VHH binders against Kynurenine formamidase (BNA7). Designs and how they scored, part 30

Target 1, 268 residues: Kynurenine formamidase (BNA7), of Scheffersomyces stipitis (a3ggu3)
Amino acid sequence: MSEKIVFYGKEQLQRIRIFNYSESNDKTLIVLHGGGWRDPRNSYNDFEDMANYILEEKKATNINIIGIDYRLSPFIKHPVHLIDVLTAFRYILENYKTGQLSIVGHSVGATLLLEILNYVEIIQTGLEQLETSEPSIEELQTLFDFISKNLTFKTMYFLDGIYDVRALLEEYPSYDFFVKSAFVSTVAIEEASQLSWKQHNEAFKIAVDKYEILHSLEDELLSLNQPKLFAKYLQDRKIECSFRTGNWGEHEQVYRSQAVSEHVLQNM
Below, E stands for the ipSAE of ESMFold2; O stands for the ipSAE of OpenDDE; V2 stands for 0.75 times the mean of E and O plus 0.25 times the DockQ between their complexes.

## First folded at step 25 (VHH; framework vhh_surovatamig_d1)

Design ff3 (from dd1 with K57R R105K; at its last fold request DockQ between E and O 0.91; V2 from the best seeds 0.77)
Fold by OpenDDE, fold request of step 26:
Structure ff3 (fold): chain B 268 residues (1-268), chain A 121 residues (1-121)
Amino acid sequence: as target 1 above (268 residues)
Amino acid sequence: EVQLVESGGGLVQPGGSLRLSCAASGFTFDEYYMTWVRQAPGKGLEWVAVINYDGERTDYVDSVKGRFTISRDNAKKSLYLQMNSLRAEDTAVYYCARWGSWKEKTYFDHRGQGTLVTVSS
């Protein structure tokens, strides 16, 4: 593995890990970790087993694999996590020949994938709640323009994700401790994803060929309520998606599952 | 075995200052965020402050902002909480804690036995 860590920003956690890269490769897999917005022990390293399976076990060296880290709460609040991820995308697209992109998001990583689909509105609303002048929307305009013109995905994999934070708290009230770490207000929570929007029903702004929702039946932290909500959301909008379940381990084991890795690989 | 041992608690008058210390052992100290949490009499657990690996980033609960300072010495495997302008409402048992995942369903994965801080005239 040609492993390299590269920073896309000034902060320690604004970095990417290149698990594998060749300019001649025409496919790239991006991996996005979870950790409840707050756990620094979750990182692109969570996907080391997946990368190893693809590159070493299956010898699929024709696939680029890049992991993204982002800043964590409580030092930053929503939507700064999303801004970091978009910044990372721009960096990757400006510096690497990615070819066709696919992406896996685990837990909060899956939340961020969902947010990417309406990133402008989500960031605008989130920044309004933060009552901060930095970064300004104007400063982000170049990023937004770049993303709008250059970012597309073949497949998005939502792995044991959180898709409705409001519904999450309703189902699991005790989760308020880490949600409060990431969100400054109830409104911020409601506006965090499209599923809990009260007034807006905007079309997705990123082109995606395929949506795949994956959920482990052995997940002890998240029930099937979350993926079902998301699946219904897509179905109601006539967006084609797959919804798959399996015994892929507990919440923090799912991204290490060989079955999950195999599934991702087979679709690339 | 992870161990966290607090010290420095005591009785102080309103407006006074106190510095808490925590000695950590049994894990790689500089690979973890650290935090202080407190529990006032008859109240639930409250998060107070957090510090990242190298001390470059800190955050606080709103009620202590400008009054409390969290710091760490990785060479000594120690965590500190400087408390200034203490108020009666700051009375609590203060716990040194290791920042954990959301799996624990609380602010930490390990904490000490705590040290009592009493602010009273």
Scores: ipSAE 0.728, ipTM 0.877, lowest interface PAE 0.8, mean pLDDT 95
Fold by ESMFold2, fold request of step 26:
Structure ff3 (fold): chain B 268 residues (1-268), chain A 121 residues (1-121)
Amino acid sequence: as target 1 above (268 residues)
Amino acid sequence: EVQLVESGGGLVQPGGSLRLSCAASGFTFDEYYMTWVRQAPGKGLEWVAVINYDGERTDYVDSVKGRFTISRDNAKKSLYLQMNSLRAEDTAVYYCARWGSWKEKTYFDHRGQGTLVTVSS
């Protein structure tokens, strides 16, 4: 496995890690960390055990693994995390032959995966709440044009995710401290709560062949309510998904589980 | 053993200034974000400010922006809070704290005993 770090932007956290790469590989797995939008000790390295399992233990061939870091709150606010992730994707697709692309998102990483599905609306409404001059309208449109033409996924894996922030705060009021760190206002939270949108039957902006929801029964921070809400959201849109649970460890252990890594390997 | 020891609190008039200091030991100081939190009499804990590993990024609760400055000296393993234009509502116990995972269900994983700041005429 490699320690290669490449920057897709000017700031230190606007970086990716290349765990391995060959242009002849016909599949690429992207890994996207969580950490409540704010925990700097969560990074693409959260997936080091998954990468090691796939590349070193199973000695899988034909698979690239690339991890994405993004800027963190409270220094930046929603939707800037998502803008960073999309910018990372543009960089990857412009500079690497990826083949078929799949992605794992853990916790807030899963939140970001859901946000990618409707990224235009999420970013536009989020930026209205921030009143920022960056990115410019032109820069944003250039990014959106690239993403709409070039980004598709074979499989999205949603691992112990947060999917409805309003419902999260109703279940766990004490989580407000990190949610407020990431969102400028309650209006921003509401506008980002896709599962509550009245137009939830619109087609997603990104083509995805397969949706995989995974949740550890031992997760001490998130109950099954979040993945159940997401599964229902997909069902209401007539989208088929797989929903699996298992004893895969606590919230910060689930992405280290060999069972989870094996499932990802077998279904990408 | 993580230890954080605050100093510099005291009584000050409205409009005055104080500088809080925090001495850190028992951990690799420059590998952690650091934060100040405060607790006013009869109220809950309020986050005040955060600073990243090398001090290049800082952020503040809105009520103190422009008045308070967080800083750190990694060589001395020290964290500071410069408080200017103090108001009565800034009266609180101020805690030096190490930024923690959200799984701690609060802003930090360790804090000091605190130092009292009283702003009154």
Scores: ipSAE 0.720, ipTM 0.880, lowest interface PAE 1.2, mean pLDDT 93
ESMFold2, look of step 25: ipSAE 0.682; ipTM 0.870
ESMFold2 (binder alone), look of step 25: mean pLDDT 82; pTM 0.839
OpenDDE, look of step 25: ipSAE 0.683; ipTM 0.854
ESMFold2, fold request of step 26: ipSAE 0.704, 0.710; ipTM 0.877, 0.874
ESMFold2 (binder alone), fold request of step 26: mean pLDDT 83, 83, 83; pTM 0.845, 0.838, 0.844
OpenDDE, fold request of step 26: ipSAE 0.654, 0.649; ipTM 0.848, 0.850

